Miniprotein binders against a7ua95r516to809. Designs and how they scored, part 53

Target 1, 294 residues: a7ua95r516to809
Amino acid sequence: ASLSLLSISDLVPDLQFIFFWMSNAIEILYFIQQKSPAYMQTIELMDDKAGSKESLLSATISANEEAMTILEEVIMYTFQQCVYYITKTLYVVLPGLLDCNPFGTEPSSEQCRRAAGVCVCAVCVMPEAVRRVVSVFQTTSDLLQQYQVHSEIQSQMFAYLFFFTNVSLFNQLIDKGPARGWFQRSRVLQIQASVKILLDWAKGAGHNHLAQKFFAKFCSTVTILASPPQQLSQMSWKALCAEHPSLKPVQLHRILTQYQLMAELGPLPIWQPSSEDEAYIYRTVDLLESFENH
Key: E = the ipSAE of ESMFold2; O = the ipSAE of OpenDDE; V2 = 0.75 times the mean of E and O plus 0.25 times the DockQ between their complexes.

## First folded at step 4 (miniprotein)

Design Z5
Fold by ESMFold2-Fast, scan of step 4:
Structure Z5 (fold): chain B 294 residues (1-294), chain A 83 residues (1-83)
Amino acid sequence: as target 1 above (294 residues)
Amino acid sequence: DPKLVVEILLRLAELLLEMARKALEEGDFERAIELAKYAIEAIQLAMEFAELYGTDPEVREKLEEILRKAEEILKRAEEELKK
């Protein structure tokens, strides 16, 4: 409960130590990999004094394998700890993104300026809830760059953070959305605008490919819910499945059912699932996404 | 498990120290210096972790012993290289 008051900045000192450990373990691993061939060549050039060369070669290979295994364990452990603390912070701030209004209040006349016959108005500032989520991603990026963590590991970390964010937002919207009114068109448009800010940040940070891949399910959901009733009612079940392959039949059916209930122009036509999909639609255990991939 | 992390880093430092000692014995002073420095870094990380989360007194004594030995190898290798 009290955890909802924590910010990413409160965890930075702890994260700095873990990132430092991870970076150093990677550097040591790289050193061993780079120096191993030269050392092995040195052994090969030694005199074979009563078979001692073969014993030394075998011992060196064994020692290098043990060192690499230990370093990989340190890297995996520190990576997991970073992910744990960062995702714990994300989990607290993400629901706020579904409740915020990025459109704000309409600009006053004092904020508008007419130039060459056109009206130029001030744009509203990023909502605090969105800023908190962006701050977690930015702080993570800054720490990875500060400690010079290899780009492949940076990509793996953001892949996991985007995966976690997508699952968390999707599950919150599907599970809590009806009670919170999040499926109402005006609220969906606010959610869509907030998500666009996150995607724009990811693009600016060089993670556009990862964001497109791992946010696909939540983006598909918001896109469907933001569709005008006239447009959506003209689409068949098969056409919607084809445009949104990231959604399971049961998930698509739940989204369309909620859309129909919340339509501004009254009830919409029922989409007809294929006979093949009907069995899967009744499996509510497949409705929510898992944070685990076994 | 904080104790496991300290144990893994300690074991890594012991391996790096043994490799540094071997390099010193074989006259590869530059490699001995590099390996000893990495052993020292691993032990210092383990000691910082142990200070933050706590550790057994026996483990702390081992960390201090390995650090001392690594510093000795580093000094010897640096002195030999200057020769």
Scores: ipSAE 0.014, ipTM 0.311, lowest interface PAE 8.1, mean pLDDT 75

Design Z6
Fold by ESMFold2-Fast, scan of step 4:
Structure Z6 (fold): chain B 294 residues (1-294), chain A 83 residues (1-83)
Amino acid sequence: as target 1 above (294 residues)
Amino acid sequence: DPKEVVELLLLAAEFLLEIARRALEEGDFERAIELAKMAIEIIQWAMEAAEKYGTDPEVREKLEEILRKAEEILKRAEEELKK
C-alpha cells in the first residue's frame, strides 16, 4: 500500500495509559463489590435510637449504586478505546497476511551453517507480515499482564480481537481473493501456514478456546480450499455443512465455486446444495461478515 | 473522549471519600484508611490524565480539593487507630 504502515509500537504509550486507567477502575469496582455488603450489614446492626439509621442505609445504597455505575462506565470506555486503537492497527496489517509466503523466507547463507555435511539453519524467520500481526497480539497480552487486568477482561479483549481478525481476513479473502489469485492452491497453503502461526501463538498465550471459537469461519474456509480434490469430492453438501457450521450457505457455495474454478474440476455433483439451503446460496447480503455484533 | 474519563474518575474518588468518611465516623479506622488510600490513588491518576490530555480548570481545582480531603481522612484514621 502507498500509505505508511501503522506500528503497534507507536500506540504503546497511549495504550499503557488507558490500560492503567482500566486496571485501576476494575480494582476499585472489585473492592466496592466485596466490601459494600459488609459495610451495609454493619450499619443495619447498629442501635439507632436517634432515628437516622434508615436514612444512612438509603444514602449508602444510593452512593454504592452510583459509584459502581461510574466505575463500570470507566471500565467500558477504556476497554472500548483499547479495542478501537488495537483494531485500527490490525486493520492496516492484516491484509499482508494473505499476501505473504512463510515458505519463501528461506534463511540466507549467514543463517545457515554446514555441520557434518548437512546444512543447518539456526532458526526459521517469521515473515514480516505475520510478525506484525503477532506483535499486536503480544503487545496487548504484555500490557494486560503488566497492569494485572482481570482474566475475564483479558478473555473479552482477545475474544473481540480474534472476532475482528476473523471477519477482516474472511472478507478480504472472499472480496479480493479472486483478483489477487489468493484462491490458487499454492497461495491457500501459504495462507494456511500463516494462520497456523497465529493460532499457535493464541494457544501458547492460553487463548486456544477463544481462537477456536472466533477463527472458526476463516479456518473452515482455508481448510476447505486446502483440501485435495479427491477428499473434497467425497464430501456431500450436508457433510460440509456439518463439518463447517460457521459457514452460511452463500459463503460455502462461493468457496466451493472458487475451488472448482481454480482446480479446473468441472461440476461437483456431490456438493449440490440441499433443497433446504438452495434459496440461501443466493443471499448475497450474507456473503461478507459484519464487524458489528448483532 | 479521555477528558470524560477524568470527570468519571473524579466522581468515583468523591464517592470513595464519602464511604471513607462514614467508616471514620463509625469507628472502622482500618476500612477508612483503605478507602482513603484508594481515593488518593485514583485522584493521582486523574491528575496525571488531566495533565496529559487536558481538563477544565474547575475539574483540576476539585481534584486538588478532594486530594486534600482524602489526606485529612487518612491522617485522622491513622491517628485514631494508634490510639
Scores: ipSAE 0.013, ipTM 0.309, lowest interface PAE 7.7, mean pLDDT 76

Design Z7
Fold by ESMFold2-Fast, scan of step 4:
Structure Z7 (fold): chain B 294 residues (1-294), chain A 83 residues (1-83)
Amino acid sequence: as target 1 above (294 residues)
Amino acid sequence: DPKEAVEFLLRVAELLLELARYLLEEGDFERAIEAAKLAIRLIQMAMEIAEKYGTDPEVREKLEEILRKAEEILKRAEEELKK
């Protein structure tokens, strides 16, 4: 039986088992990498009786290579399983982020005070849709910490999760945005505020560099769409390309076309692609992003 | 130092056997077989060092016990593959 598309909390027991063995395989691999050279040197320093040393060294090298291969395959398999089920859960909750209103008032807001009298805690309420996304990231972080997974693997996990989130949000906004009204300025500002909550979470979790790198495309998109008409109309095509290098020409052109329609700027020749870029604008294959991380 | 070499091989074999047991329980029979076979080879290498340089009876007993356990896991994984 495979894991279901349930809330992240419902998947925790199954994920704990996969994380447990991923962590164990990593620790075994690390142990072999650290201890194998000393072991091989120990064999080389032994007195060679009846030529057995040469055979033993060859067998040790072969066994070490096979152990590394098996462990790397197990680590990759468990990593891919975790990513698969976490991203399946994430995919279900991500569209809600594009429709929620983070500027909405809480039903009841309260200030909390400590006995010291000098500490004030503000109620930190976020939209339910944003909370669901943050919960997936937080649960992943908690599991990685619980099983003491090495920081390199943690970074790779969040790099992929941020990559997946960026691609999913970007594709949804570009593909479904016009029909859903998501390119309207008021809606874009709501999306920008919601994304900021995710980025702030990532910073707090120690993943600011990864978030900046892997959310660049979606952040560039909402930044452009949130720009005042006066500011954006003063920028040339070349200047916009330079400021937003994560966007392909066809993507930038689609975004600017939608912006022009929503802002009621009328037909403006201001954002005209260069002759070189114009050739690429009409390649529909480059509009949406692939979920395969190259 | 022959004693350190034997202890290293024994420890790696124990870890690989534990991994093989997990893989068997998860239904990854192909990798369970690979891990168990490697554990067996490491124990055989340790036994060969012990034979040539001498070892304590307790260490010999432990090598034989782990070899038996590894062979049992290998047999179980191979039988599951045939089902």
Scores: ipSAE 0.016, ipTM 0.461, lowest interface PAE 5.9, mean pLDDT 77

Design Z8 (at its last look DockQ between E and O 0.04; V2 from the best seeds 0.00; counts 0 for: pae E 4.9 > 1.5, placed apart)
Fold by ESMFold2-Fast, scan of step 4:
Structure Z8 (fold): chain B 294 residues (1-294), chain A 83 residues (1-83)
Amino acid sequence: as target 1 above (294 residues)
Amino acid sequence: DPKEVVEELLRYAELLLEFARLALEYGDFELAIKIAKAAIELIQRAMEIAEKYGTDPEVREKLEEILRKAEEILKRAEEELKK
């Protein structure tokens, strides 16, 4: 019952009400913002009584500001509710993205890609786990368009959803990856391919810039794990940090340390930071990323 | 034109009042009260402008109608909140 309630399909009726409220508040706020300068100017131009005119103008400004403040609070509240329910659903489906094999052939994979609005060649396959994640994003996009939510609000919502997805995937990979075998080269390549399908969906949906910006940390992590160990061991600490600016030094160090332990190709080249490098690494704090509301 | 100002404020109040009615219908009584009070303030400013600079009788009648509706929504929301 609780698991089915976390399905995006189960949440659509509730989300429709929240989107309706948000869209309604946005429309009213926009109408007031468009009209209020004109009537304020009209009051300013009236020459009846100086004192009474100024008092009336001040009272009208106050009433208008109160109305706009209330509408802004409603917009923020409904936006936060949408994000909360959508991210709660994402949290349930995201781990599957780290465990699926996009190189296999799955029933209905081609049909699922077309239904999700993803345009790829016939040789490309979308696993069920990736399709479930894409379905959440596609449903969100559909609802935003159905209720004619302004493009700026749409961009803010997807920025947060991509931010949440990146943090969730990164934290799961760093915290649970070694125990789950996700640091094995074959698994990393599967994860990389699955993430590419998700990023391709975002590009097709018009959110390429947001996806590139907010997935940088997880993409850097997967790129490092997909790199040959010999190439990584030949780079200086400064060069590694420069190639991966989205990663904190302590995060990069954790990834490299775990990669050395999980390599499938026999003994890895020994990588040892200098005393100065080690001090620099451990001056950075917070290995995992925070889910702060933005 | 002061008449246009009165008509614009009336339209804002009408939109806010429909929003307040929806809030009342969905059980958000605190929100309904806040929105209804904001609508009443806009109507009162419109009535003050109408008194000083004049307006069409039809617009004056509409202001009185919307004020009555706003006061009714406010009263209903306040009664529900006391339950």
Scores: ipSAE 0.465, ipTM 0.828, lowest interface PAE 2.0, mean pLDDT 80
Fold by ESMFold2, look of step 5:
Structure Z8 (fold): chain B 294 residues (1-294), chain A 83 residues (1-83)
Amino acid sequence: as target 1 above (294 residues)
Amino acid sequence: DPKEVVEELLRYAELLLEFARLALEYGDFELAIKIAKAAIELIQRAMEIAEKYGTDPEVREKLEEILRKAEEILKRAEEELKK
């Protein structure tokens, strides 16, 4: 019922248990896979009377396959449970990225001026809303490292967490953005700065490629919205589609419509969809993303 | 559900013991030792969860039985390896 009230720290004991279980299953699966050919070859070389060797070899093949299947099920189940709990905490904290002002929490510039007249005052300070999201990712990363989970599984987990983050932020921006004022240029620039902080964390954590791949839709949206009107109005629909392939026609059309409204560029549409895309710009079933597609 | 987790760990430990027994029977004592040790670790984890969160008495008895069997396989494999 009230899963939206929990934090990642409340889930750490359960996540520690699940990661321990997953890591053990992976290690045992690897051990069996590595030893199985040699074990079966040893059986084949054994001498016996009346051919009992064939029945035993068949039994060992069956037992290996059953054990591997069960270990694979454990790995899948534990992975799904981790993702379920972690995304529940992400769902609670992600909306704050759209509302926060990363520029409004900067310290005094006095300290910055004394370090040779250059400073990184606002860019280095992590707002609370961003910190809450980073805390979920960092705690996840720390747990995966603590239990020495295989790097492939770590990558798959962050791929899904970034996918979930992208879908959640994009859907909220598209769905609630007009009413919440999130399409105002000053607000978009604040959102862009907050996302940059998150992307910088992902780069420092070794997940830059995954973040760039799986945040593409939301980042494209913010990039378009942050563009100066003179630059954006000179781009054709075809050029925008080519530069932002992650956006569906209905999504791009909605974003450009909101941009034109907020930039006060008049009622006449500036960007004309291609004839092929015209059929798709009003497909509201395709406007929001599904959390199940990745 | 902690009860479900205990039961799943018990099942996997049982499968690992079957492999350890096969390895012991056919003379791969190094493999039997590794698998038996893995099974013991899983059983001990399951017993810790059962102690903290509870489980059926039947499952608790089975955990102790499988632990004894795993320790016997480990002991036998280690003795055979020294010969």
Scores: ipSAE 0.018, ipTM 0.393, lowest interface PAE 4.9, mean pLDDT 79
Fold by OpenDDE base, look of step 5:
Structure Z8 (fold): chain B 294 residues (1-294), chain A 83 residues (1-83)
Amino acid sequence: as target 1 above (294 residues)
Amino acid sequence: DPKEVVEELLRYAELLLEFARLALEYGDFELAIKIAKAAIELIQRAMEIAEKYGTDPEVREKLEEILRKAEEILKRAEEELKK
């Protein structure tokens, strides 16, 4: 009950604080890493007249190492906290993406937060369910930019968020899809359109490569399900494996089996797994994706 | 130049001090303690260098001020952790 009311907007104050910490810690760490060799050399060149140069150098090295260790812990902690809060918000909004009809005329009543007045930006014209997901990513992007977080950390953040999103959407589609009718062609086309909007946003935000990489499994699943029966029935198991390398044999087999049931197709010998894959299609433990493998 | 080293250590300690204050305000007392201790150590090193090679009186005053503030944050964080 309480999690369903949590919007990304409600988390912004907490996230701002965490991002501020993360950014500052990164800045300090890089500063130390860049300047430490120079000031250590300076100490080494100092006149030894007033005491043990070695003791001063050793003490300074020790202090620097301790500071760097603390900063690394802070960066790791703040990164994990950001991911934790953002993924909780994604967990709430992602199911709506699978039920979304992007072809519906529901006017997005929410004004673009960036524009005074009627905004016709890509976000404002999005279906509400897609916009909610995009809003999480956009808020994350805006915060990362606001606090000038290093580009590598930004990339790692989005890589994880896209990974999480792919796992969540894929697992929901595979597990609940048949029961919820998400394997029906009309619904699949809606899902495909919704995902395309999300991918277009990611491309516009400069994350095209990451999005293509981390959404590959979900996109492959949707592509297969969106394929006309006349086309898909002409593709062999080997051809499908080659075209969709992100899917494990057990996953592909599950998708094709559910497709066959939905499309009321008879047995298709062409979709029979190869002798090499036959042992793997029964590994149900590999059917759903794990969140731990990232 | 020893003066440049002191100024760099001062800058590090100022940044850490600000971070420790934020941790204290947020209620992460353990983190505040860790960061404050790191700041104190950096300032102490800067003071040692400053004493040995001579630095601008203004820099010395700033080092002493930051040290005092870091110790105050440390004390407050430790007191809060004991409650």
Scores: ipSAE 0.048, ipTM 0.544, lowest interface PAE 3.7, mean pLDDT 86
ESMFold2 (binder alone), look of step 5: mean pLDDT 84; pTM 0.810

Design Z9
Fold by ESMFold2-Fast, scan of step 4:
Structure Z9 (fold): chain B 294 residues (1-294), chain A 80 residues (1-80)
Amino acid sequence: as target 1 above (294 residues)
Amino acid sequence: NELLRLQFQAAMIIYNLAVLLFNQGDTEEAIKTLEAVLEIAKLIYELVKKTGNEEAMRLAQELIEKVTKAIEEMKQRLAS
């Protein structure tokens, strides 16, 4: 696997230490959990020659509970630290993904590369901005594999990273999109192509299910914005809500309004929300997604 | 014996994490982490004392002394 040469590489030594401690803590917690019940049974079956059986059992239970509690805290802390540093790096590189052109003719991104005598041809053009994001995910995957972190923890890590990426991209597009022209059709198609590169990477890495789940909101947004005017204008508000359940009514309404404006359709909206959805739109102020994953 | 060995390994890993936190400038969290290691070391000592394992008692006492000294050094460097 190719190691990132971008900003994430500056964090690799620190991340390596944290992954090392996390992996070791998980392994020791697992062994204590496996061995503790058998040891407790051994004490229970022991002949109490000195009248100390109850004291020994109580002390052993206390020591095991203390050790497991602290190991769980170490695992939680190291996991949160890894996520913090990785998402801090993602936060810096993600906006570039919305502002790049994957259909560009940049020679360095289109050419076949040779690594250790093996020819690797890039079928799709990968802009530097997209490459930076992919490098963060690839470096994370490499470190998890290097330290043999359990697959369940790996899945939790990528679930959160995909969640963070989805929220960040969605919020950037909705908040800054109008000013930056990101809702213009040619730009939307560029964004769609860039997102496809990320999703293809996730599929190749074995995380397709997580990517589909946690990118649903941004993918729905891009799908709507990339839809042909003839196709989209034939769908009712109710049908659009049913087709895109990951979008809140207020979010869907904002997206459709921007689409109508960029496509230079008539001034009156073709898509009309229901009375209940209208009340929600006018009453609710929360258009942007929260980074809190409850 | 195997469970005690795992508890010693846990204490050492947590100790090393505290050293890493201290070196990265997170002194307050490092001290807290070492205080937790000290509690584990004391519990190990009480367990091995009841079993009469003199070698394990010596190792547990050495760990208690090592951790206590590290806490004192970190507290002094935080004050300075």
Scores: ipSAE 0.014, ipTM 0.283, lowest interface PAE 7.5, mean pLDDT 74

## First folded at step 5 (miniprotein)

Design M40 (at its last look DockQ between E and O 0.79; V2 from the best seeds 0.00; counts 0 for: pae E 6.1 > 1.5)
Fold by OpenDDE base, look of step 5:
Structure M40 (fold): chain B 294 residues (1-294), chain A 81 residues (1-81)
Amino acid sequence: as target 1 above (294 residues)
Amino acid sequence: SKVRITIEVEGPPEVAEILAEVIRWLAEEAGAEEVEVRVEDGRVTITITGLSEEFAKYLLEIIKRLAEKYGVKVTYEIEEL
């Protein structure tokens, strides 16, 4: 009950604190790395008063190494905390993306209605379920920019969030899709449209490459399921493997099997796995994606 | 030579207090003998005692960078001990 009410907005105060420390730690670490050599040279150029120089240099090196170690730990910890809170919020809103009908007349967000009457911005015209997901990513982007977090850390964070999103959506679709009717072409087309909106946002936010890379598995699944039976039934197993290299043989086999059932297609010899893949299609342990591999 | 540094932070209290904590932490890690933080009327004053002059200058460069990043005004005085 309580988790369903958790919005990204509720986490902003806590996230702000974490992002502040993360950003500061990165800046300090970078400063130490850049200035430490010059500082050591300054010590080396000082008049050697009875061996005090060597002791000062040694102490400075030791202090810098310790400080850098602590700062790295702070950066890692704060990064993990950010990811933890943001992924919890994503976990709550992502299921709504699969149930979303983007072709329906959904009302614009209340926030945009209050400010400008009818806002026609890209976010305001989004379906509510898509907007909720985009809001998590946008809030994350805004916080990263607000606290001027190093670009590499920003990229790593979005890479992980997109990875998490792909794994979550893929696993839900594969596991629950047949029972929820998400494999029906009409529902798949809705999912495809919703994902396109998310990808368009990611492109607009400058994360196009990351989005294309990390959503590849989910997008491949949706693309196969959205394909007309007449078209898909002409594609061999080998052709599908080549076109969708992000899918494991067991995953592709599962998708095609469920597609056959949904489309009431008889057995298709051309979808028969190759002899090389035959051993892998029964590896059910590889069917769902793991969150631990990243 | 050892120095005493007095740093004044002017800005939003929330930002000034956090910056003060960062400065305190940095000073302690630098081997300061004493670090005092005073908060009065939205101004934060940090007094650091016992740093070498060279390290004090280094610390001030860090503080300046942080101040610029957060748009906070920082003033400082250095006294030789």
Scores: ipSAE 0.077, ipTM 0.580, lowest interface PAE 2.7, mean pLDDT 87
Fold by ESMFold2, look of step 5:
Structure M40 (fold): chain B 294 residues (1-294), chain A 81 residues (1-81)
Amino acid sequence: as target 1 above (294 residues)
Amino acid sequence: SKVRITIEVEGPPEVAEILAEVIRWLAEEAGAEEVEVRVEDGRVTITITGLSEEFAKYLLEIIKRLAEKYGVKVTYEIEEL
């Protein structure tokens, strides 16, 4: 993989090769696991032929174990290669999601209603930055289906891709958000709308449960930042932790601090961390997420 | 009882060659005494020697399943040694 790879379409030939090998290895492993007990039982029921039955059984067990080990290594290698190539593409396109304006064309329900019988407006068209991210996910989904990759491996692939997306977006928002003005309420609402488009894609693609699980930290962050001050100021620290369990204390504290600055609020007593959490709100080592967690 | 399996793979050249390498790898890991892959006139022929007849049939079911998945035509012959 080179730094010049900017679109998923440039990766398709390499990904086709890798998915083919991965899918083959998975199917063979599955077959061996499902058929091996019956084959062993058939050997055990055979008449002895000068002791050849026990030798055949031993050789078959050894061959199966070696084959399964090699297949598992091929599956792991090809999975890692897919993830490597796909996440390189995601890394390039994800920052644009934080800067895009999904409301960029002034949407008007009146303009849509004026077109008799057909409602076509700018908000029905996916913004370019969001389209680029969806294109990576959709191309991945299409390739997984084309090569009939086992559904459990497809789920694991999207679990990792959603995890990577969440970590990338969260880290950039927390790290660069103050300097880029991303904590301004109008910007947060734009980001929230863009994320909703991604979540709608994930639901339509059959990955709603994975998206709910693995986008939780970023979605919680945006939900808090998008909340009206009169609503958020009535929620205690404990209530916020309970509603947003994906956020670490240092992360929630940072988000609330940025919210206070943007809403021109002073420190609120109700947002005072619990005694249990107070030691953790300054653990800056825990502020940004690691790409190495699942 | 040991056998020789001759497998002929016909389909798109890129797919057929990749499938042949998967078959070679499986046969070698399964303890085949010899595995030969020959490409001739756009066909890929794999000859696997020294597997037990029962394991050879087991391997052939796996290969047939892969062939069906990728729309590749596979024919085979088994010869007792």
Scores: ipSAE 0.015, ipTM 0.463, lowest interface PAE 6.1, mean pLDDT 79
ESMFold2 (binder alone), look of step 5: mean pLDDT 84; pTM 0.807

